# Miniprotein binders against Mucin-6 (MUC6): the designs that were tried, part 44

Target 1, 185 residues: Mucin-6 (MUC6), of Homo sapiens (Human) (q6w4x9r395to579)
Amino acid sequence: GHCSLEGGSFVTTFDARPYRFHGTCTYILLQSPQLPEDGALMAVYDKSGVSHSETSLVAVVYLSRQDKIVISQDEVVTNNGEAKWLPYKTRNITVFRQTSTHLQMATSFGLELVVQLRPIFQAYVTVGPQFRGQTRGLCGNFNGDTTDDFTTSMGIAEGTASLFVDSWRAGNCPAALERETDPCS
Short names: E, the ipSAE of ESMFold2; O, the ipSAE of OpenDDE; V2, 0.75 times the mean of E and O plus 0.25 times the DockQ between their complexes.

## First folded at step 8 (miniprotein)

Design lc2 (from zc33 with L31A; at its last look DockQ between E and O 0.85; V2 from the best seeds 0.00; counts 0 for: pae O 5.1 > 1.5)
Fold by ESMFold2, look of step 8:
Structure lc2 (fold): chain B 185 residues (1-185), chain A 112 residues (1-112)
Amino acid sequence: as target 1 above (185 residues)
Amino acid sequence: DIREEVKKLLEEARKLIEEAKKAGDLQAVRALFEAVWTLIEALKTGDPEKISEALLKVSEALIEAAEKLGDPEAVEKLLEAQELLRKALEENNPELIKEAIKLIKEAAELLG
């Protein structure tokens, strides 16, 4: 399954459902029992350009009980706050520079992350078939049914991307109730 | 009855997620999101075994939070709840599930 985070805060879920949102926060992108140590992949969005209502991806975080790997827009990779030279390897994760513009995080547990650093910071998430039906977060549930891809963190299927995205906020940030976000898809 | 008690626990867990966000405790947020989702999925089945397994995971997430806060009373309640849940699974005894939920809710209130 493939999930993408592309310029202008566009997301395409594992079930190929596209949507756009405008938010400045850390969000749960992917969580699954297939990730060891209760792992979660998270996406950090911040304002972009001169438009105060436009947001873009600035970092991707893999967080588990063992690791907090941050791949950020400034091209620095850290684990648990400590900067790492590439290639960086743990027992089950390898982060390396794939090209001058792309980094890759490969794992032994079926998760692959490719980060485009330039010209625009973007991310591409690939998960193996064992993840089918067992994911949640902004990348959806990978069950082949787009009607419930907008399932909130409390298990409610929503018709709008904004309510769905806001429910997956993981950082200290206000909800976007004062400023409405448009459903993209 | 168990279903309604689980729904009340989910409300308490929702509050704890918001507190973890405000505290900047990303690890607690990660753990609570996973546990809450597991419990919600178990609740949809109505299966006491699935609910007990999910409650064990909720307890695990709360223990992580309680240890960071240094709250030994909350840890003790959560460990007792886990013991009750394991016993409930072995004996197929739903009354033990109700007692475990009560302990988990009490621990959640101490942490909030």
Scores: ipSAE 0.668, ipTM 0.839, lowest interface PAE 1.3, mean pLDDT 86
Fold by OpenDDE base, look of step 8:
Structure lc2 (fold): chain B 185 residues (1-185), chain A 112 residues (1-112)
Amino acid sequence: as target 1 above (185 residues)
Amino acid sequence: DIREEVKKLLEEARKLIEEAKKAGDLQAVRALFEAVWTLIEALKTGDPEKISEALLKVSEALIEAAEKLGDPEAVEKLLEAQELLRKALEENNPELIKEAIKLIKEAAELLG
């Protein structure tokens, strides 16, 4: 499964459902029993301009009981707030520089993350087949059905992206705005 | 009806999630989401065993919250609930599940 966060406000789910939202919060991208130690991948969005529609991804966070890894445009920070030199390794996670503009987080448990740092901060999430039907968050449920990708944190299928996205907020923030647009359009 | 009782519990859990969001406690938010989701999925199956296991996870998440908030009463209720759930699994007794849900809900209310 491949989930992408592109263009500042576009998301394509594991089931290949594209949508757009504007929010300035931390959201759960991926949560799954397949992630060890109650791991979760989160996305941090912030304002990138003066209008409400000018929002962008600014960081990706992997959080588990054992690890906290924050990948931002300028650095990789761990749970102690310390910037780490790359490659950074834990027991089952490695963060390294893929290219001059791309970082990669590789794991031993079937999660891969590629982050484009410049010119636009973008993220690409890949999960193994063992994750099928066992994912939740902004990246959807990876069950091959696009119609139920907007399932909220409370298990309710929503018709709009805004309510769906808002349900996966991990912090206090205003309601998200939506525009269902194909990121390729 | 277990479903009705769980619905009430979910409402309380929702409140706690919102509080955790306001507090910026990402770990708590994550843990609660995981627990709630597991419970919702378990309910879809209707399997008492899966429901009990999910409720154990909910209880664990709430215990962590209760400990952070320093609410020993909530912790005690949740520990009791866990015991009931274990017994429910052993005895295949749905009534114990209902009692456990009640305790979990009460604990959640204390934390909210």
Scores: ipSAE 0.021, ipTM 0.428, lowest interface PAE 5.1, mean pLDDT 88
ESMFold2 (binder alone), look of step 8: mean pLDDT 79; pTM 0.766

Design lc4 (from zc33 with R14Q I40L; at its last look DockQ between E and O 0.01; V2 from the best seeds 0.00; counts 0 for: pae O 8.5 > 1.5, placed apart)
Fold by OpenDDE base, look of step 8:
Structure lc4 (fold): chain B 185 residues (1-185), chain A 112 residues (1-112)
Amino acid sequence: as target 1 above (185 residues)
Amino acid sequence: DIREEVKKLLEEAQKLIEEAKKAGDLQAVRLLFEAVWTLLEALKTGDPEKISEALLKVSEALIEAAEKLGDPEAVEKLLEAQELLRKALEENNPELIKEAIKLIKEAAELLG
């Protein structure tokens, strides 16, 4: 399954459900019992302009009981708040530079992350088949059904992206906006 | 160097992803992303065979884009690239891979 966070507002779930939102919070992208040590992948969004529709992904965070890895726009990879040189290796996670503009986080437990740093900060999440039907968060539930991807943290299927996205906030942040905005504006 | 050529291709592919986003074509974004991801993974291994297979996926994604945009020239280049890649797999010839990459890049440039 592939999940993408594109252009600050676009998301494609593991089940290939496309949607868009505007929010400035930290959101849970992926939770799963397949992630060791209560691991979770999160996305940090912030304002990129003056309007509410101008938001962008600014960081991706993998958090578990053992590790906190932050990949940010500044090419800074941190674990528990400390900057690390690449390649950075833990017991089962490796972060390394794939290209001049791309970082990759590889794991031994079936999670892969590619982050494009420039010109736009974007993230691409891949999970193995063992994750099927066992994921939740903004990336969906990976069960092959696009119609139930907007399942909230409480297990309720929503019809709109905004309520779905809001349910996966990891902090106290403003509500997400679901607006049909012109990406060119 | 195949890696250098792939890098250039990735840059062009990224431009197309951005264009697709601007156009609101999320399906195209998804397809291109998946192709790019596969290519990045292949590049990690450095295995010419895996790279060739990944490039086939890239070309497929671009063909769909080219057809949607109505660019027969791009389609033609991509079909040719696919043939080269298949041949590269059969003959284990890295030079054919390089040629294919050039064609794919040219096609991507036409679409951008």
Scores: ipSAE 0.014, ipTM 0.215, lowest interface PAE 8.5, mean pLDDT 87
Fold by ESMFold2, look of step 8:
Structure lc4 (fold): chain B 185 residues (1-185), chain A 112 residues (1-112)
Amino acid sequence: as target 1 above (185 residues)
Amino acid sequence: DIREEVKKLLEEAQKLIEEAKKAGDLQAVRLLFEAVWTLLEALKTGDPEKISEALLKVSEALIEAAEKLGDPEAVEKLLEAQELLRKALEENNPELIKEAIKLIKEAAELLG
């Protein structure tokens, strides 16, 4: 399954449902029992400069009981607050520079993350088929049905991205706004 | 009715998630979100064993929060709840589950 975080704060879920939001917060992208040690993937959004977008992705975080791996738009990779030289390996995770503009986090548990550093900080999340029906967060539930991808942290299916995204905030931050692409806007 | 009491505990857990967010405790937030998910899934099955296991996970998350807040009474109640839940699993005794839920709710009130 593929989930993408692209410029303009656009997200496409594992079930290919696109949506947009604007918020300055840390959000849970992906949580699953398939991730060891209660792992979660999180996205950090912040206000971008004067541009066409209100907020943009500034970091992706993998957090578990063992690790807190942060990949930031400043191209620094840390684990538990300590900067790491690339390639960086743990037992289950390898972070390496794929190209001059892309970093990759590969894992032994079916999660792969590709981060585009330039020209715009973007992230692409890939999970294996064992994750089907076993995910929650901003990337959706991966059940093949786009109508319930907006399931909140309390298990309620919402009709709007705004309520859905707000329920996945992991920090003390203001609510996001839902906005779909409008050619006349 | 254990189902109604668990539903009330979910409401308290949501309040505690908000407190963990305000405290900047990302680990507690992660664990509480997982605990809520586990408990919601257990409620769908109605299986007392799965409910007990979910409540153990809730207790674990609350202990992390209680440690950060320095509330030893809340920690003691949560440890007692965990012992009751383990005993409930061994003896198949739903009344012990109800007692454990009461202790968890009392601990949650102390933390909020």
Scores: ipSAE 0.504, ipTM 0.781, lowest interface PAE 2.4, mean pLDDT 84
ESMFold2 (binder alone), look of step 8: mean pLDDT 78; pTM 0.741

Design le1 (from ze2 with R62Y; at its last look DockQ between E and O 0.68; V2 from the best seeds 0.74)
Fold by ESMFold2, look of step 8:
Structure le1 (fold): chain B 185 residues (1-185), chain A 98 residues (1-98)
Amino acid sequence: as target 1 above (185 residues)
Amino acid sequence: GSAEEIRKLVEDAKKELEEARRLFEEAKRLAEEGNLEEAERLLTESILELWEAIFELREAAYLAGDERLTEELERLAEELLKLIIEVERLYVEIEREE
């Protein structure tokens, strides 16, 4: 299964459902019982211009009980806040430079992340077949059906990306709709 | 209906492609003049416009109920992805010169 975060604000789910959103928060990209130690993959979005409605991907985070690996657009990789030289290894995870513009996080548990650092920060998530039907988050549920890929953290299928995305916030961030202001006066 | 939405998506993608091409050509001229920092900024903007166009075509393909239309929209999106690769290649070359 493949999920991609491209063009700053676009997502394609494991079931190939495309959508976009704007928001300034950390979001759950992928949760699954297949990830050890309560692991989750998260995406961080922030403002990319003068308009509150424009946001872009700025970091990807792998979080578990053992690790908090951050790969950010400034090309610095950290684990639990400590900057790391590449290649970097834990028991189950290796982060290395794939090319001059791409980093890769490879794991022993069927998750692979490729991050394009420049010119646009982009992320590509690949999961093995054991994840089928067992994922949650912005990448969808990987069940072969795009009609329920917008399933919220409460298990409710939504018709719009905005409500779905807001349900996957990993922190107390303002909702995208609440951040828009009247352009008058 | 879906046909009207697909038409709107394709029209928007066309406008974004036109702007992306304009930005790419302008960036090439700036690079020839030695204005590398501005060229990089325009190349980045061109790439962002191309991603807008690509995703509108992908969304249109997702909405299409006809295999031939879906394949054509996906083919157009792939053509734009090849253009992104071309623009990215120039960006990296300019970045290394700095």
Scores: ipSAE 0.714, ipTM 0.869, lowest interface PAE 0.9, mean pLDDT 85
Fold by OpenDDE base, look of step 8:
Structure le1 (fold): chain B 185 residues (1-185), chain A 98 residues (1-98)
Amino acid sequence: as target 1 above (185 residues)
Amino acid sequence: GSAEEIRKLVEDAKKELEEARRLFEEAKRLAEEGNLEEAERLLTESILELWEAIFELREAAYLAGDERLTEELERLAEELLKLIIEVERLYVEIEREE
């Protein structure tokens, strides 16, 4: 399964459903029993302009009982808040520079993450087939049905992206909006 | 999805593509003039416009019940992705010059 966060405010789920939102919060992208030690992948969105509709992805966070890895535009930060030199390696996670503009987080448990740093911060999530039907979050449920991708954290299928996205907030944040304004406006 | 909604998405995508192209060309000129910072800014904006267009096309494709139409819309989106690659290439080149 492939989930993409592109263009600052756009998401394509594992089931290939495209949607957009703008919000300024941390959201759960991927939660699954297949991730060891209660692992979860999260996305951090922040304001990129003056209006609430001008938001963009600014960081990706992998969090488990053992590890916290924050990938932002300029830094990879771990549990102790220290920036690490790449490659950074834990027991089952390796973060390394793939290209001048791309970082990769490789794991031994079927999760791969590619982060494009410039010119737009973007993230690409790949999970193995063992994750089918066992994923939750903004990336959807990876069950081959796009119509139920907007299932909330409470297991309710929503018709709108905003309510769906809001249900996956990892903190106290403003409500998300569905439509993004022209970034050039 | 409705045909009208699909049409609107496609039209919006076309407009954004035009704007993206304009920005891209202007960025090229600026880069040639040595105004690299402004060029980078415009390239970034161009990419953002292209992504908007791409996702509008993808949304349209998702709404389309007809397989042929879906494929066509997806194809168009892929073409825009190619353009993004070109824009990003120039961006990286400019960064290397700084």
Scores: ipSAE 0.801, ipTM 0.904, lowest interface PAE 0.6, mean pLDDT 93
ESMFold2 (binder alone), look of step 8: mean pLDDT 76; pTM 0.690

Design le5 (from xe49 with L51W; at its last look DockQ between E and O 0.61; V2 from the best seeds 0.70)
Fold by OpenDDE base, look of step 8:
Structure le5 (fold): chain B 185 residues (1-185), chain A 98 residues (1-98)
Amino acid sequence: as target 1 above (185 residues)
Amino acid sequence: GSAEEIRKLVEDAKKHLEEARRLFEEAKRLAEEGNLEEAERLLTESILELWEAIFLLREAARLAGDERLTEELERLAEELLKLIIEVERLYVEIEREE
């Protein structure tokens, strides 16, 4: 399964459902029993402009009982907030520079993350087939059905992205908004 | 999804594509003039416009319900991805000059 966070405010789920939202919070991208030690992948969004509709992805966080890895535009930060030199290795996670603009987080448990740092901060999540039907979060449930991707943290299927996204907030943040199309842009 | 909705999405995507192209060309001119910072800004905006177009097309593809139309829309989205790569390449080149 492939989930992508692109263009600052766009998401494509594992089931290939595209959606957009405005938000300035940390959200659960991926939660699964297949992730060891209660692991979860999260996305951090922040304001990128003056208006509330101008938000963008600014960091990705992997958090488990053993590890906290924050990948932002300029740094990889670990549990104690210390920036680490790459490659950074734990027992089952390696973060390394893939290209001049891309970082990769490789794992032994079927999760791969590629982060593009510039010009736009973007993230690409790949999970193995063992994750099928066992994922939750903004990346969806990876069951081959796009119609139920907006399942909330409480197991309720939503029709709109905003309520879906809000349900996966990892903190006390403002409500997410759906981005309207602007034909004049 | 209705045919009208799909048409609107495609039309909007085209507008974003046009804007992206405009921004890209302007960025190139600015870069040639040595205004690298502004060029980078415009390139970034160009990429954002392209992503908007891509997602509109993907949404249209999702709504199409017809395999042929879906494939065509997805193909168009893929072509825009190639354009993004081109824009990003120029961005990186400019960064190297700074």
Scores: ipSAE 0.732, ipTM 0.873, lowest interface PAE 0.7, mean pLDDT 93
Fold by ESMFold2, look of step 8:
Structure le5 (fold): chain B 185 residues (1-185), chain A 98 residues (1-98)
Amino acid sequence: as target 1 above (185 residues)
Amino acid sequence: GSAEEIRKLVEDAKKHLEEARRLFEEAKRLAEEGNLEEAERLLTESILELWEAIFLLREAARLAGDERLTEELERLAEELLKLIIEVERLYVEIEREE
């Protein structure tokens, strides 16, 4: 299964359902019992710097009981807050530079992540067939049916992206519409 | 009706494509003049416009009640993905010159 975060605000689920959203939060991309040590993949979105209310992907985080691997648009890779030289290896995870613009996180548990750093920070999530029907989050449930890919964190299937995305927020997030006051007249 | 909504989505996608092409051509001109930093900025904006167009075409395909129309709209979106790759290639070329 393939899930992608492209163009700053566009998502395509494991079941090929496209949607877009704007937000300034950390979101759960993928939860699954197939990820060891209570692992989860998360996406961090923030203001893109060029327009009000428009946001873009700025980091991807793999979090488990053992690791907190952060791959961010500043091109620094950290684990548990410490910067790491690439290639970086743990028992079951390897992070390496694939090209001048792409990093890859490969794992022994069927998760692969490719991050395009430039010109636009993008992420590509690949999971093996053992994940079918066993995923939750922004990447959907991977059950072969797009009609319930927008299942919230409370288990409610939605027909639109906005409530679905908001339900997958993690941590303390800024207000959905944080705007500067512009001169007017 | 649904056909009217599909036509609106396709027309909006066309507007984004036109802007993306304008930005790409301007970026090429700036790169030829040696203004590499501004060229990179315009290439990035061009790519963002192309993603807007792709999303609109995919939405139109989702609304289509006809397999042939769905496939044609998805084919058009794939053509725009190839254009993104072309724009990204120029971006990388310019970045390497710096």
Scores: ipSAE 0.724, ipTM 0.872, lowest interface PAE 1.0, mean pLDDT 86
ESMFold2 (binder alone), look of step 8: mean pLDDT 84; pTM 0.839

Design lg1 (from zg14 with E19L; at its last look DockQ between E and O 0.01; V2 from the best seeds 0.00; counts 0 for: pae O 11.8 > 1.5, pTM O .759 < .8, placed apart)
Fold by OpenDDE base, look of step 8:
Structure lg1 (fold): chain B 185 residues (1-185), chain A 85 residues (1-85)
Amino acid sequence: as target 1 above (185 residues)
Amino acid sequence: SMKRIRVYIEVEGDPEKILEAALKIEEIAKELGVEVFVFVREEDGKLVVVILVEGDEEKVKEFVERVREILKELGAKVEVEEEEL
């Protein structure tokens, strides 16, 4: 399964359902019992302009009981708040520079993360077949059905992205917008 | 009728130009009322912009033309794949 966070505010789920949202919060991208130590992958979005529709991905976070690995747009990698030099390895996770513009987080448990640093901060999540039907979050449920990808954290299927995205917030932040809004339009 | 188009843009060398193009494309989409997904990727060591656009056929057509004009200024190669919905 491949999930992508591209273009600042676009997401394509593991089931290949594309959608758009605008929010300035931390969201859960991926939760699964297949992730060890209660692991979760999260995305941090922030304002990139003056309007509510100007939002962008600014960091990706892998959080577990043992690690908090942050890859930020500033090309800084931290674990539990401490800056780490690349390549960095801890137990079953390795973070290294893939190319001049890409970082990769490789794992032994079937999760791969590629982060494009420039010119746009983007992220690509790959999970192994063992994750099929066992994923939750903005990346969807990886069950081959796009119609139920907008399942909230409470297990409710939504028809639109807004409530779906909001349900996966990892903090207290403003509600997400499904579509771009222009005050001048 | 609704139309979906994939636009593949190859711009040599300058990440700044790629970013600029992407932003302009999004602005055009907004103006025309079409839905657009703009992605920047590296392929074979080159930066490329991939665009998915969906909307009214006439608006999509206009979008493509305007995008071509922008990209011409950047010296970009443009490949268009069309899918009718």
Scores: ipSAE 0.007, ipTM 0.176, lowest interface PAE 11.8, mean pLDDT 84
Fold by ESMFold2, look of step 8:
Structure lg1 (fold): chain B 185 residues (1-185), chain A 85 residues (1-85)
Amino acid sequence: as target 1 above (185 residues)
Amino acid sequence: SMKRIRVYIEVEGDPEKILEAALKIEEIAKELGVEVFVFVREEDGKLVVVILVEGDEEKVKEFVERVREILKELGAKVEVEEEEL
């Protein structure tokens, strides 16, 4: 399964459902029982242009009970707030420079994250087949059906991207009203 | 430098009612200068609200005390785990 976070706050889910949103929060990108230690992948978005409707990815966060690994657009990798030299390895995670412009987080539990640092900060999430039907968040539920990929954090299937994205907020979001004006966001 | 801690709060109860308090919880975090995430997880077929807060130990402990009061008024039960960073 493949989920992408591309410029202008464009997302393509594990079931290939594309959508866009306009938000400046931290959002739950992926939750799954396949992630150890109650792990979750989060995406941080911020204003990226002159218009308040222009937002882009600024960081990806892997959060578990013991770790908070942040890969940010300033090209710094931290765990629990401490900067780490690459390659950085834990028991089940390795973060390394894949190329001059790409970082990779590889794991033993079937999650792989590739972060493009330049020219635009973008992220590509790959999960193994064990995750099928076992995911929640902005990347959808990975069940082979795009019609219910907009399932909210409360388990309700929505018809608009804005309601779906709003339900997956995990941090302060000052622009929530503006997001409701574009149902395909 | 002040000691930093992270507190992981799992809240049992009606997640809709608990999430209605999320704005107030986030405002308390802003007031105290601590970072907070409030989100829903699924555990064993049930929805659980997680409040994860981190920052200066004294401010985080004040945050936890105020949030416990809010959650008690909602009839929610909490599991709290603290970790030094």
Scores: ipSAE 0.693, ipTM 0.855, lowest interface PAE 1.2, mean pLDDT 86
ESMFold2 (binder alone), look of step 8: mean pLDDT 83; pTM 0.812

Design lg2 (from zg15 with E19L; at its last look DockQ between E and O 0.55; V2 from the best seeds 0.00; counts 0 for: pae O 2.8 > 1.5)
Fold by OpenDDE base, look of step 8:
Structure lg2 (fold): chain B 185 residues (1-185), chain A 85 residues (1-85)
Amino acid sequence: as target 1 above (185 residues)
Amino acid sequence: SMKRIRVYIEVEGDPEKILEAALKIEEIAKELGVEVFVFVREEDGKYVVVILVEGDEEKVKEFVERVREILKELGAKVEVEEEEL
């Protein structure tokens, strides 16, 4: 499954459902029992302008019981708040420079993250087939059905992206603005 | 620098009731200036809610105590695990 965060405010789920939102919070992208040590992948969004619609991805965070790996737009990689030089390896996770503009977080448990640093900070999440039907978060549930991708953290299916996205936020942040995109319409 | 800790709170109970408490938990986190993450795990048809909180030790401990009080009112079983960062 492939999930993408592109263009500052666009998300495409593992099931290939595209949608747009505007928020300035940290959101859970991927949570799964297949991630060891209660691992989760998160996205940090912040204001990129003066309007509410001017938001962008500024960091990606992998959080587990033992690690908090942050990849930020300024190319700084930290673990538990400490800056790390690349390539960086801890247990079953490796962060390294893939290209001049791309960083990669590789794992031994079927999660791959590619972060594009320039010209736009973007992220691409890949999970193995063992994750099928066992994912939650903004990247969806990876079950081949796009109609139920907007399932909240409590297992409620929503018709719009706003309530879905808000259910996956970390902390009390402003409500997200949503716009669904349908390439078939 | 102040000591930072991470606390995992596992909650076993009615998911709907926990959802109702979520807003209050978020407000407490904001008030105390701690980071909070909420996960839902499903195992064998049973729902377990995991609350991960990070921040200054004193603030996190206060958060945990306040959340415990809320969850007790809901009749939820609560397990807490602390990790030093």
Scores: ipSAE 0.162, ipTM 0.592, lowest interface PAE 2.8, mean pLDDT 88
Fold by ESMFold2, look of step 8:
Structure lg2 (fold): chain B 185 residues (1-185), chain A 85 residues (1-85)
Amino acid sequence: as target 1 above (185 residues)
Amino acid sequence: SMKRIRVYIEVEGDPEKILEAALKIEEIAKELGVEVFVFVREEDGKYVVVILVEGDEEKVKEFVERVREILKELGAKVEVEEEEL
C-alpha cells in the first residue's frame, strides 16, 4: 500500500483516493496494530506562504512508546529531541540518506517512509500487505474501498476531506479562533 | 528537577467528552512549556483517548495534575505511565 503527501497539501490514500486540505496542525497519518509499541506516523503542516490558504508539509514524525523520530524540512533528524547522525539505527528502524535529496526510514515491521527534502518537502509512505484493512488516519483504511477512506478518528465516514482531516488532528494547532477562520479547514 | 520525562496517559471514559476538553488540555501544555499530543487510538474494538506529554519533569508533573482534575470532572479514569527521556 502507498500513501503520498505532496506539494499543495495533496494526499493520496492507500486506496488511491486523492484529496487536498489546508491546515496547520500535526495530524495522524497512520495508526495500525501492525506498528509496535503503539506506533503512529504523524505529519506536521504549516503555512507555506503569506496566505492562510497555503499550507505544506514541514515534518514527518514516527511516534511510539520508545521513540519520537522527527524528520523535518531543515534536514535534521531527531529521536526524542536529540539530533542524530545518519545512518541512524534502532532495534527495528533505520533512517538513512537514500539520495542527495531523499531520506528513507526503513523498518522491520513493514513500514517504509521516503522523504523528499528538495525541491519541495514531500513524503511517501509504503506499508506491507499485513496492513490491509488495519490502518487508520489521513492515509485511509487500506481496505480496497474508497467510499470509507474519509473515516474519522471516531469511526464516522465523512463526505468531505476537511471534516475527516480535522478529526485526525493530534496537536500543534493554532489558536481555535485563528483556526476557525481558515477557509479550507 | 532538570530531567525530561514523557508521560503516556490512556483515558477511560466517554471519548467525545474527553476530546471536547482537548483544546483546554493543549492550552495548559502551552502555558507550562510542555509538548502534548491528544489523539484517539483504537484498542481491541474500542476508542481510547491518549494524552502524551513530554518536557521538563516538574512541568510535566504539574500538567498531569491539572489534567487529572479536568478528567475527574468528566468522570474519566486514567492509566498513567512515565518514562525518563
Scores: ipSAE 0.733, ipTM 0.873, lowest interface PAE 1.0, mean pLDDT 87
ESMFold2 (binder alone), look of step 8: mean pLDDT 82; pTM 0.806

